# VH-VL binders against Soluble guanylate cyclase 89Da (Gyc89Da), part 29

Target 1, 197 residues: Soluble guanylate cyclase 89Da (Gyc89Da), of Drosophila melanogaster (Fruit fly) (q9veu6r1to197)
Amino acid sequence: MYGMLYESVQHYVQEEYGVDIWRKVCHIIDCKHNSFKTHQIYPDKLMPDIAEALSACTGESFDFCMNFFGRCFVRFFSNFGYDKMIRSTGRYFCDFLQSIDNIHLIMRFTYPKMKSPSMQLTNMDDNGAVILYRSSRTGMSKYLIGQMTEVAREFYGLEIKAYVIESQNDISGGTAGPIKLTDGPLTVIVKYRLDFD
Short names: E, the ipSAE of ESMFold2; O, the ipSAE of OpenDDE; V2, 0.75 times the mean of E and O plus 0.25 times the DockQ between their complexes.

## First folded at step 19 (VH-VL; framework fv_gimsilumab)

Design b3 (from z2 with heavy chain K101R, light chain R54K; at its last look DockQ between E and O 0.77; V2 from the best seeds 0.00; counts 0 for: pae O 5.8 > 2)
Fold by ESMFold2, look of step 19:
Order: sequence, then C-alpha cells, then structure tokens
Structure b3 (fold): chain C 197 residues (1-197), chain A 119 residues (1-119), chain B 107 residues (1-107)
Amino acid sequence: as target 1 above (197 residues)
Amino acid sequence: EVQLVESGGGLVQPGGSLRLSCAASGFTFSKYWMHWLRQVPGKGPVWVSRIYSSGKRTNYADSVRGRFTISRDNANNTLFLQMNSLRADDTALYFCARVYRGHWYFDYWGQGTPVTVSS
Amino acid sequence: EIVLTQSPVTLSVSPGERVTLSCRASQSVDSYLAWYQQKLGQGPRLLIYGASTKATDIPARFSGSGSETEFTLTISSLQSEDFAVYYCLQYDYWPYTFGQGTKLEIK
C-alpha cells in the first residue's frame, strides 16, 4: 500500500491516542519508519500489524482499529485534494458510489502501482444500496466499512449502516500478524448492504 | 483546585443496582478521558471502565461488561457509572480518575465511594 | 495481563531515613511505569510517571528509576506525611495493572 494510507493512520493514531501510543506500536512491530512518504510503497501486512499492536496497547478490538483506520484515510483526504474530487461526483451518496471505480482509475495516473478494489453499485433504492466488491486482498472488510461510513457522514451528512450480506474468500476481522497473499491466486468477493439512515 | 467527588455508593442486595456519580471541577472536563476504578481493602486498584472525551466511545473490563454502563455529561461536568446485576465480588471502594488525552496514566483521583453487595 | 510484584510488603522506618521501594514486572513494560501514594481515606496521588519523571508539585525527595522489569521508588529523607501505601502501575499493555502495594509504617 502507498504511504498516504499509513500517513493517515500515523496522524490520527497520534491525535486520538497520543504520540507515546504510536511509539509503542512502532516498537511492537519493529517499524523503522520515522515518517511515511506519500508515494512510496510499503508492505500490505503493515496495516493489520499496526491494528494488532494498537489493539494490544489500547484495549480496542482489532476490528475497531481496522474500521478506525478506514475512517482515518477519509478524514485525511484534504491533504491530497481528494475531498474536492469526492464532492464533485454529484449531490448524492449514490453518485459517489457509482463513481468509485472511475475515481480509482484517475488515482492510478498518480499512483500507478495502486492495487485498488473493484467496487460496483449493483442495486439502489430509497433505503440503501448494494455494493459488489472485488479485490486481491483479504481482511480489509472493516477498513472498507470505515471508509464508506465516513465518506457518507463527512461529505453527504448521511448516517449509514454497512454490513456484509455475502462473501467469498474473505477473512472477516483479519488475523493476528500480517495478511498472507502467497496462498495462490485468490479473488475476494464481498457483497455489502448499505442502509441509509 | 482540581476536584473529583464520587457519590451514590451504598449497601445493596445481590442482583441490585446502583448509580455512581463523579462531580468534576477545577479543569476543562471535556478535554479529559474519564475512568472508573475500584479497590478492595489491602489490594491495588483495578480498572473498571473508561469513556473518551466526547462520550461516544466506551470500554469495559470483562468482569463488568454488559452489567455496567459508563456515561458522561460534559455540560454539567459529571461522570456516571450505572451498575446493574451486582454481585458480591463487585464490593469495593469505587474511584473516578482522569487521564489527559494521550497520556494513559491517571493523574488525579477522587476520594472514592464505597459499594457493598451483600444480603 | 502483566503482574507487578512490589517488595517489601511492609516497611517500618523512622522519619529522616532513606528508603527504596521495589516493583518487578512479569514482562518488560519499557519505561511505562507510574508510582502512586495513597493515604487512608484518600484516593491515590500520582508521584512518578514514565519510570523516572516526577509529577507536578511532587517534593524533590521522591525519585524513580528502572526500566523493563525492575523499578524503584526512592524517598531520600522521609517526612511524617510520607507514611502511606505506595503502588506501582504499568501502562504499557492493556489491561493496565497495579502492584499489590508497599505499606510504609512509622517504626
């Protein structure tokens, strides 16, 4: 994953829990980084490793920490101009949902090594929407729920409840230690229901 | 100048309920994380629950999860602990304590309010 | 969960003496160790945090040292108001835990 994701985590962990917690986390995971570089690639396993360490230091669950990290990235958007991009997709949250894959294509011009998921709006009604998610990564379900929930809240003033209605090849809640991506070709498929408040 | 004053303790039957209060003064209450701890005579304090500054996020020790509810009223500088389904092993002196956001150690405590659970 | 073991359990000493109280952790807690004083009928009072940093308004006679698993609180010249129970707290890993206490008594 690109450094900008980890920059958001570092920033909001320090802001919410303090600089000493970040030092503890870095000690636990043997992190040698003083700061993250926005355009540098870092190992994917670093994200769940940070979540596990933060859980051990604070008493928050691993799933809460992953959800929190997804929210951190959304809150960090103004530092990269993505807040303006999201606002330009349209007036309604469903306009954003329909635009996610296009947003990822645009971002790939800046971040050519980005491994973004495919996120397709398949159904919508007055009470919510259904998103079909495809990715090569496992264990990101709570992170993505955090992202979608925070986008709805911050940019559309909408409280949503996001939950999984169907999944293939995904590990709910993640596992202790880094995500292993070496067990052969695996496509994670998750169908999310988003209920609008 | 900093004061934390607990109240609401007393004697109750097993299965009963109590509501503890902690009145705060002399500091900006909404900038602090608040905790409840309890202490059995002759032993060190034991953590019970915490509530973050906004009041929106709470955590509990496993021994009280589902039975105790921490809350805060930032407008009136008051911390609460609703204790339900009380057991004999909840008998202790209960303290409120504050933590400055990000520091993670308790820098000020109240005097405590006693809770006794017995028939 | 991390167990803190304090020694001695009780210590009888006279005012003016130098004392050293010990706290041993069951695993490393780096420097995330605090010391508290508790007098009868009162809540704990923070003395030391970060193993060695004195809290606000704590007299110069109190000092802390140690790291990892072995920590000490030193009172260089006991005053009459220093007779109390002393607790250590680790705040490295959740859940945070206290030691069982050391009672300082007048000889």
Scores: ipSAE 0.544, ipTM 0.812, lowest interface PAE 2.2, mean pLDDT 87
Fold by OpenDDE, look of step 19:
Structure b3 (fold): chain C 197 residues (1-197), chain A 119 residues (1-119), chain B 107 residues (1-107)
Amino acid sequence: as target 1 above (197 residues)
Amino acid sequence: EVQLVESGGGLVQPGGSLRLSCAASGFTFSKYWMHWLRQVPGKGPVWVSRIYSSGKRTNYADSVRGRFTISRDNANNTLFLQMNSLRADDTALYFCARVYRGHWYFDYWGQGTPVTVSS
Amino acid sequence: EIVLTQSPVTLSVSPGERVTLSCRASQSVDSYLAWYQQKLGQGPRLLIYGASTKATDIPARFSGSGSETEFTLTISSLQSEDFAVYYCLQYDYWPYTFGQGTKLEIK
């Protein structure tokens, strides 16, 4: 994954938990990176490792940490034009959900090696939506929840409750390397229910 | 000078409830995580509950989860611990403590308020 | 959870003596170890954090050392006001845990 994701995590872990906690996290995972370069590619495993270490230091659950990291991403890049991109998708949160794949396509111009998931809005009603998530990465399901929740709240003034209702091939902890994005059994598939509160 | 003053302790029957308070002064209360700990005489302190500076996130020890509720009033520099369904093994001296930002050790404690659960 | 074992449980000493208290962790806690002093009827007082850093307004006679699993608190020359219970705390891994304490009493 690109360093921009890790940069956001570092920034807000330091902000929320302090620089010493971040140093400890880095120590635990033997991270030799003092800083993350935005356009540099880093191992995918680094993300869950950071989450695990943070969990150990703070008492927060692993899932909480991954969710937090998703929120960190949204918060971090809102100041770098990402907010304009999100707002351009539409006036309503569901417009955003339907446009996520397009957003990723646009982002690939800047991040050519980005391995983005596929998002499909399969159902929508007055109280929420159902999203089908497909990815070549495992363990990012809670990360995505954080992203969606943060976007809903910050850009659309909407409080949502997102939860997994079905999951295939999503390995807990996300320790597996990237897999090929296919419709086959090797692809990570997660179905989310989003309730609009 | 940083000061933490606990209150609200007392004698209560099993199944009863108490609400503890901790009055904070001498620092910007709203910027600090706060904790409750308890101590049985002759033993070391045991962590009970934690609350984030914003009050939006809380954590509890397994022994008190579902029964105790930590909260805070940043406007009035006060930390609270609502204790319900009290048990005999909840008997202890209860302390509020401030966590040093960034390090997460307890740098200031109150004097404690005693809680006795007995029939 | 990480278990901290303090030794000795009780230590009888006289004023002016050098005192060394031990705290052992069941696993490495790096340098995330703090020492507290608790006098009768009072809350704990922070003495040392980060294994060896003296807290504000702590007398020079107090010092901390150690890393990983072995830690020591040293009082170079015991004063009458130092008779109390001393606790170590690890804040490396959640949940944070305390030792059982060492009681310094007058000989």
Scores: ipSAE 0.018, ipTM 0.627, lowest interface PAE 5.8, mean pLDDT 90
ESMFold2 (binder alone), look of step 19: mean pLDDT 92; pTM 0.924

Design b4 (from z2 with light chain R54K Y91W; at its last look DockQ between E and O 0.78; V2 from the best seeds 0.00; counts 0 for: pae E 2.2 > 2)
Fold by ESMFold2, look of step 19:
Structure b4 (fold): chain C 197 residues (1-197), chain A 119 residues (1-119), chain B 107 residues (1-107)
Amino acid sequence: as target 1 above (197 residues)
Amino acid sequence: EVQLVESGGGLVQPGGSLRLSCAASGFTFSKYWMHWLRQVPGKGPVWVSRIYSSGKRTNYADSVRGRFTISRDNANNTLFLQMNSLRADDTALYFCARVYKGHWYFDYWGQGTPVTVSS
Amino acid sequence: EIVLTQSPVTLSVSPGERVTLSCRASQSVDSYLAWYQQKLGQGPRLLIYGASTKATDIPARFSGSGSETEFTLTISSLQSEDFAVYYCLQWDYWPYTFGQGTKLEIK
């Protein structure tokens, strides 16, 4: 993952939990970085490793930490100009949901080695939506839920409840990245329900 | 002049309920994380629960999860602990304590309020 | 869960003596250790955090040292108001835990 994701995590961990917590996390994961470089690629494993360490230091669950990190990235959007891009998708949260794959394509101009998931709005009703997620990465469900709930709240004033209703080849905890469950290549497929209220 | 004053302790039967209060003064209450801790005589304090500055996020020790509820009223500078389904091993002196946001050690404590759970 | 073991459990001393209290952690806590004083009928009072940094308004006679697993609190010349129970707290790993205490009592 690009350093911009880890920049957001470092910033909001320090803001919400303090500098000492971030130093402890870095000691636990044996991370020597003083700062992350926005355009540099870092191992995908680093994200869940930070979440595990933060959990150990604060008593928050691993799932809460991953959700928090997803929210951190959205809160950090103005530092990269993505807040303007999100606002341009339309008036309603579903306009954003339909635009996610296009947003990832636009991001590839700046981050050409980005491994973006496919995120397709497959159903919409008066009370919510269903998103079909496809990716080579595992263990990102709570992170993605954090991102979607923060976008809804920050940009649309909408409180949502997001949860997994179906998944294939995903691992909810631990290490991120492609994992072979069989001797063939696998794609992570997750169906999310988003309840609007 | 920081003050934390606990109240609401007392004698209660097993299975009963109590509500503890902690009145805060002499500091900006909303800038601090608040905790409850308890202490059995002759032993060190044990952490019970915390609530972050906004009151939106709470955490509990496993021994009290589902039975105790921490809350705060930032307008009236008051911390609460609702204790339900009390057990004999909840008997202790209960303290409220503050942590400056982003720090993780307790810098001021109240005097404590005793809770006794017995038949 | 990190266990903090304090020694001695009780120490009988006279005013004016130099006192050294020990706190041993079951695993490294780096320097994330604090010391508290608790007098009868009162809540704990923060003396030292970060193993060696004195809290505001703490008398110069109190000092802390150590790192990793072995920590000490020293009172260079004991005053009559220093008779109390002393606790160490680790705040490195959750859950944060206190030692069992060392009681300083008058000889």
Scores: ipSAE 0.553, ipTM 0.819, lowest interface PAE 2.2, mean pLDDT 88
Fold by OpenDDE, look of step 19:
Structure b4 (fold): chain C 197 residues (1-197), chain A 119 residues (1-119), chain B 107 residues (1-107)
Amino acid sequence: as target 1 above (197 residues)
Amino acid sequence: EVQLVESGGGLVQPGGSLRLSCAASGFTFSKYWMHWLRQVPGKGPVWVSRIYSSGKRTNYADSVRGRFTISRDNANNTLFLQMNSLRADDTALYFCARVYKGHWYFDYWGQGTPVTVSS
Amino acid sequence: EIVLTQSPVTLSVSPGERVTLSCRASQSVDSYLAWYQQKLGQGPRLLIYGASTKATDIPARFSGSGSETEFTLTISSLQSEDFAVYYCLQWDYWPYTFGQGTKLEIK
């Protein structure tokens, strides 16, 4: 994953928990990076490792930490034109949800090696939506929840509840690579329910 | 001068409820994470619950999860602990203490409020 | 969880004596260790944090040392007001844990 994701994590872990906690986290995972370069590629495993270390230091659950990291991403890049991109998708949160794949396509111009997930809005009702998530990465399901929740809140003034209702090949902790389906590519599939109240 | 004053302790029957309060003064309450700890006589303190500065995030010890609820009123500089479904093993002196991010040790404690759960 | 073992459990001493209290961690806690004093009927008072840094308004006779798994609280010359129970705390890993305490009593 690109350093921009890790940069956001570092920034807000330091902000929320302090620089000492970040140093401790880095120590635990033997991270040799003093800073993350925005356009540099780093190992995907680094993210769950940071989450695990943070959990051990703070008492927050692994899932909470991954969720937090998703929120960090949204907060971090909202000031760098990302907000304009999000707002351009439409006036409603569901417009954003339907446009996530397009957003990723646009981002690939800046981040050519980005391995973005596929997001499909499969159902909508008066109270929420169902989203189908497909990715080549494991362990990012809670990260995505954080992203969606933060976008809903910050850009649309909407408090949502997002939770996983179905999951295939999503390994807890994301410590392993993608799992190959019996008759398909290496894909993680997660179905989310989003409640808008 | 930093002060923490606990109140609300008392005698209660098993299954009963109590609500503890901690009045804070002498510092900017809203900037500090707050904790509840408890201590059985003759033993060391044991962590019970934590609440973040904003009050939006809370953590609990396994022994009290689902029964206790920590909350805070930053406008009135008060920390709360709602204790439901009390058990005999909840009997202890309960302390409030403050922590600041990057300052993860408890630098100030109250005097404690006693909670006795007995039939 | 990390277990902190304090020794001795009880120490009978006279005023003026040098006192050394030990706190051993089941695994390394780096320097994320604090010492507290608790007098009868009072809440704990912070003495030392970061293994060796004295808290505000703590007398010079108190000092802390150690790292990783072995820590020591030293009172260079015991005063009458120092008779109390002393606890160590680690916050390196969640959950935070205390030692069982060392009671200083008058000989």
Scores: ipSAE 0.527, ipTM 0.820, lowest interface PAE 0.9, mean pLDDT 92
ESMFold2 (binder alone), look of step 19: mean pLDDT 91; pTM 0.916

Design b5 (from z2 with heavy chain K31S, light chain G50K; at its last look DockQ between E and O 0.84; V2 from the best seeds 0.00; counts 0 for: pae E 2.2 > 2)
Fold by OpenDDE, look of step 19:
Structure b5 (fold): chain C 197 residues (1-197), chain A 119 residues (1-119), chain B 107 residues (1-107)
Amino acid sequence: as target 1 above (197 residues)
Amino acid sequence: EVQLVESGGGLVQPGGSLRLSCAASGFTFSSYWMHWLRQVPGKGPVWVSRIYSSGKRTNYADSVRGRFTISRDNANNTLFLQMNSLRADDTALYFCARVYKGHWYFDYWGQGTPVTVSS
Amino acid sequence: EIVLTQSPVTLSVSPGERVTLSCRASQSVDSYLAWYQQKLGQGPRLLIYKASTRATDIPARFSGSGSETEFTLTISSLQSEDFAVYYCLQYDYWPYTFGQGTKLEIK
């Protein structure tokens, strides 16, 4: 994953929990990076490692930490000047949800090696929506919840509750637990319910 | 002067409920994480619960999860601990303590309120 | 969880004496160790945080030292008001844990 994601984590972990916590986290995971380069690629495993370390230091659950990281990204992303991109997707949160894949396509111009997930809005009703998430990456399901929640709140003034209703091949699991494929390439498939409260 | 004053302790039967309060003064209450700890006589304190500044996030020790609820009223500078399904092993002196974000240690404690769970 | 072992359990001393209390951690807690004083009928009072930093309004006779797994609280010259129970706290890893305490009593 690009350093931008890790920059956001570092920034807001320090802001929320203090610089000492970040230092502790870095020490625990033996991170040799003093700072992250925005356009540099870092190992994907670094993210859950940070989450695990943060959990150990703060007492927050792993899932909470991953969720928090998702929120961090959105906040950081907005401050980075990409808020216009999100706002251009539409007036309503569902417009954004339907445009996520397009956003990622645009982002690939700046981040050519970006491995973006697929997002499909499969159902929508008066009270919420169902989204199908597909990715080659594992363990990011709670991260995405944080992202969606934060986007809803910050850009659309909407408080949503997002939760996993089905999950396949996601190491973080879901409410129903992960279902691993026994054969073939592993694709993470997560179904989310979003309630618009 | 920073002050934390616990109240609400008392004698209760197993399975009963009790609500503790902690009145804070002398500091910006909403800027601090608040904690409940308890102490059995002759033993060291044991952490019970934490609540973030905004009150939106809470944490609990495994021993009390599902039974205790921490909350706060920032407008009135008050911390609460709702204790349900009390057990004998919940008997202790209960303290509220504050933690400033980023510091992570308890810098001020109350005097404690005693909770006794007995048949 | 990290276990903190304090020694001695009880220490009988006279005013004016130098007192050294020990706190040992089952694993490294870096410098994230605090010392508390608790007098009878009172809540704990923070003395030292980050292993060696005195809290606000704490007399200079109190000092903390150590790192990783071995920590020491020193009272250079014990005063009459210092007779109490002293606890160490590690706040490096969750859950936070306290030592069992050292009781200072008058000889």
Scores: ipSAE 0.772, ipTM 0.908, lowest interface PAE 0.6, mean pLDDT 93
Fold by ESMFold2, look of step 19:
Structure b5 (fold): chain C 197 residues (1-197), chain A 119 residues (1-119), chain B 107 residues (1-107)
Amino acid sequence: as target 1 above (197 residues)
Amino acid sequence: EVQLVESGGGLVQPGGSLRLSCAASGFTFSSYWMHWLRQVPGKGPVWVSRIYSSGKRTNYADSVRGRFTISRDNANNTLFLQMNSLRADDTALYFCARVYKGHWYFDYWGQGTPVTVSS
Amino acid sequence: EIVLTQSPVTLSVSPGERVTLSCRASQSVDSYLAWYQQKLGQGPRLLIYKASTRATDIPARFSGSGSETEFTLTISSLQSEDFAVYYCLQYDYWPYTFGQGTKLEIK
């Protein structure tokens, strides 16, 4: 993953839990990074490793920590232009949902090694929406839920409950990368339900 | 002058309920995470529950999860512990304590309120 | 979880003496150790945090030292108001735990 994701985690862990907690986390995972470089690629496994360490230091669950990290990235958006991009999609959360893949396409011009998932709005009604997620990454369900709920809250004043309806080839926890047993890619497919209220 | 004053303790039968309060004064209550701890005579304190400064996140020791509910009223500088389905091993002196956000040690405690569960 | 063992369990001393209380952790807690004083009928009072940093308004006669697994609280000249039970707390790893206490009593 690009360093911008880890920059957001470091920033908000320090703000929410303190500098000493971040130091403890880094010690547990033997992380030598004083800061993350926005455009540098770091191992995908680093994200769940940080979540496990934060869980050990704070008593929060692994799933809560991953969700929190997803929220951290959204809160950090103002440093990367994403906040302006989200606001330009329209006035309603559904406008954003319909634009997610286009947003990722635009970002790939700037971040060519970005492994963006496909996130397609497949259904919506007065009470919510369904998103079809496709990616080569596993273990990101809680992180993505964190991102979606924070976007809804911060940009649209909308409280949502997001959860997984169906999942194929997804592995939660410590294994965030693809599993390769053949020369074909293993595709993670997740269907999310977003309930609006 | 920082003060934390617990109240609401007493004698209760097993299976009963009790609501503890902690009145805070002399500091900005909303800047602090709040905790409940309990202490059996002759032993060190044991952590029971915490609530983040905003009141939106709570955590519980396994022994009380599902039975106790921590809450706070930042407008009235008050911390609460609703204790349901009480057991004899919940008998202890209960303290509220504060932690400054970003710190992880208890910097001020109340005097304690005793809870006795017996029949 | 991390067990803190305090010694001695009870210490009988006279005012004016120098006392040293020990706290040993079952595994390293770096410097994330605090000391508390508790008098009868009162809540604990924070004395020292981060192993050696004196809390606000704590008299200079209290000092802390140590790291990793072995920690010491020293009272350089014991006052009559210092008779109490003393606890150490580790706050490095969850769950945070207290020692069993050292009772400091008048000889």
Scores: ipSAE 0.545, ipTM 0.814, lowest interface PAE 2.2, mean pLDDT 86
ESMFold2 (binder alone), look of step 19: mean pLDDT 91; pTM 0.916

Design k1 (from z2 with heavy chain Y52S W104S, light chain W94S; at its last look DockQ between E and O 0.03; V2 from the best seeds 0.00; counts 0 for: pae E 12.9 > 2, placed apart)
Fold by ESMFold2, look of step 19:
Structure k1 (fold): chain C 197 residues (1-197), chain A 119 residues (1-119), chain B 107 residues (1-107)
Amino acid sequence: as target 1 above (197 residues)
Amino acid sequence: EVQLVESGGGLVQPGGSLRLSCAASGFTFSKYWMHWLRQVPGKGPVWVSRISSSGKRTNYADSVRGRFTISRDNANNTLFLQMNSLRADDTALYFCARVYKGHSYFDYWGQGTPVTVSS
Amino acid sequence: EIVLTQSPVTLSVSPGERVTLSCRASQSVDSYLAWYQQKLGQGPRLLIYGASTRATDIPARFSGSGSETEFTLTISSLQSEDFAVYYCLQYDYSPYTFGQGTKLEIK
């Protein structure tokens, strides 16, 4: 993953829990990085490793920590122009949902080594939507729920309830506990239900 | 000078409720995480709950989760603890404490307000 | 949760003496340990954080040392205002926990 994801995690972990907790997290994972470089690639396993360490330091569940990290990235968006891209998709949250794959394509001009998932709006009804997620990465279910929930709240004034209704090949999708991100040929498929209020 | 003043303690029967207040002065209250702790005489303090500077994040000790609610009013520099379904083992001196952003230990405490739960 | 055991429980001493208080953790807390002083009718006062760093406006006679599971607070020359109860706090793992206290009494 690009350093920008880890920059957002470091920033908001320090803001929410303090520098001492971040330092302890770094010691637990034996992290030698004093800062993350936005455009540098770091191992995918670092994200769940940080979540596991933060869980140990704070008492929050692993799933909560992963969800929190997804929300951190959305809150960090202004530093990377992502907020402009989201606002340009249209007036409604479903406009954003329909545009996610195009947003990722545009971001590849800045982040050419980005491994972006496919995210497809497959169903809409009066009370919500269904998203089909496809990726080579496992264990991102709660992270993506965090991202989608925060986008809805921040950009559309919507409170949504998001949850996994089906998953395939996701090692730890929808479960509490440690996850392992795999960057091999394994295709992960997750179906999310988003309920709007 | 940083000051934290707790109030709202008293004698209450088991199952009853109390609302504790903590008046803060001498610092920008909205920049700080705030905590409640409690102490039985002759023993060390025990952490009870915390709330983020914005009020959006809260955490509770397992012994009080679901019964106590921490909240804050940043406009009036006041921290609150709503205590419901009180039990005899909630009897203690209750303190509010400050943690500055970027730290995890308590740098200023109030004088405490006593809570006694007895039938 | 992590248990902190302080020793001695009570210590009778005279002004001017050098005092050493101990705090032992049931598992490693790295250096995430703080020391507090509490006088009757008052809230705790932060003395030391990070095992060894003196808090703002704390007199130089207070010093801390140790890491992992064994920690020490030293008062190099007791003043009359130092008679109080002293607590250690670990802030490594939630829930953060305090020791049971060491009471410094006048001999």
Scores: ipSAE 0.006, ipTM 0.505, lowest interface PAE 12.9, mean pLDDT 83
Fold by OpenDDE, look of step 19:
Structure k1 (fold): chain C 197 residues (1-197), chain A 119 residues (1-119), chain B 107 residues (1-107)
Amino acid sequence: as target 1 above (197 residues)
Amino acid sequence: EVQLVESGGGLVQPGGSLRLSCAASGFTFSKYWMHWLRQVPGKGPVWVSRISSSGKRTNYADSVRGRFTISRDNANNTLFLQMNSLRADDTALYFCARVYKGHSYFDYWGQGTPVTVSS
Amino acid sequence: EIVLTQSPVTLSVSPGERVTLSCRASQSVDSYLAWYQQKLGQGPRLLIYGASTRATDIPARFSGSGSETEFTLTISSLQSEDFAVYYCLQYDYSPYTFGQGTKLEIK
């Protein structure tokens, strides 16, 4: 994954928990990076490793940390002007949800090696929506919940509840595991229910 | 069946106050954003205020900001509009309306309660 | 705020006729346009949302079209119960704004 994701994590871990906690996290995982370069690619495994270490340092659950990281990304990427991109998708959260793949397509111009997931809005009703997530990566289901929740709140003024209703080939919540690109035809499929509270 | 029933309207002098109520039934009230609108006879509706499902978020039209307060009681499925410092131009039929989630169009309206501000 | 202008203001028509109502927006509202019917003594009733989608239990004779700044509501064959005032609503920008309405009356 690109360094931008890790920059966001470092930034807000330091902001939320302090520089000392970040240093401890880095020590635990033997991270040699003092800073992350925005356009450099780092191992995917680094993300869950950071989450596990942070969990150990703070007492927060692994899932909480992964969710937090998703929120960090959304809060951070406005520094790069991507807030305008999100707002351009439409006035409503469902417009954004339908446009996520397009957003990623545009982002590939800046991040050509980006391996983005597929997001499909499969159902909408009076109370929310259902999203189908497909990816070659595993272990990012809670990260996505954080992202969607934060986008809804910050850009559309919505408080949503997002939860997994079906999952295939993804790690279960609560346990630290590596985020790896699958070898072969293996695809992670996660179905989310979003309740618009 | 979704039903919205407004009440509390009446005649009041300028500078006076009224509290409108909207009784909701036929749906999970606590899950929906609710709005107040008003309409002068012979004219189109005018948006007044909105409140989120939890009540944490509220917005007002410029014409009523600082004078009107929207609130809700989810336990009793009731929407409120506290109107203070009423003016003659507040005279209208006041409607409560439900908003579809994900898009902000009104899918259900009440029948309205009349408010007349006059000396 | 966005101004919606409806035309005509009043339309005298007979049952069975095809009716076309117009709504123009002062600026683009994409497809975030709704149509409402209001009969005397009643609250507005949702007919169309998203410019072209019929609401639940709305007769097929009602249809909406348009995007950006020009919108139309069409009644393919007017029925006696369709005599009412029709309003367009934009819900793209705050504050919400309605047109001034078109009154359908019997010729």
Scores: ipSAE 0.025, ipTM 0.590, lowest interface PAE 6.0, mean pLDDT 91
ESMFold2 (binder alone), look of step 19: mean pLDDT 92; pTM 0.918

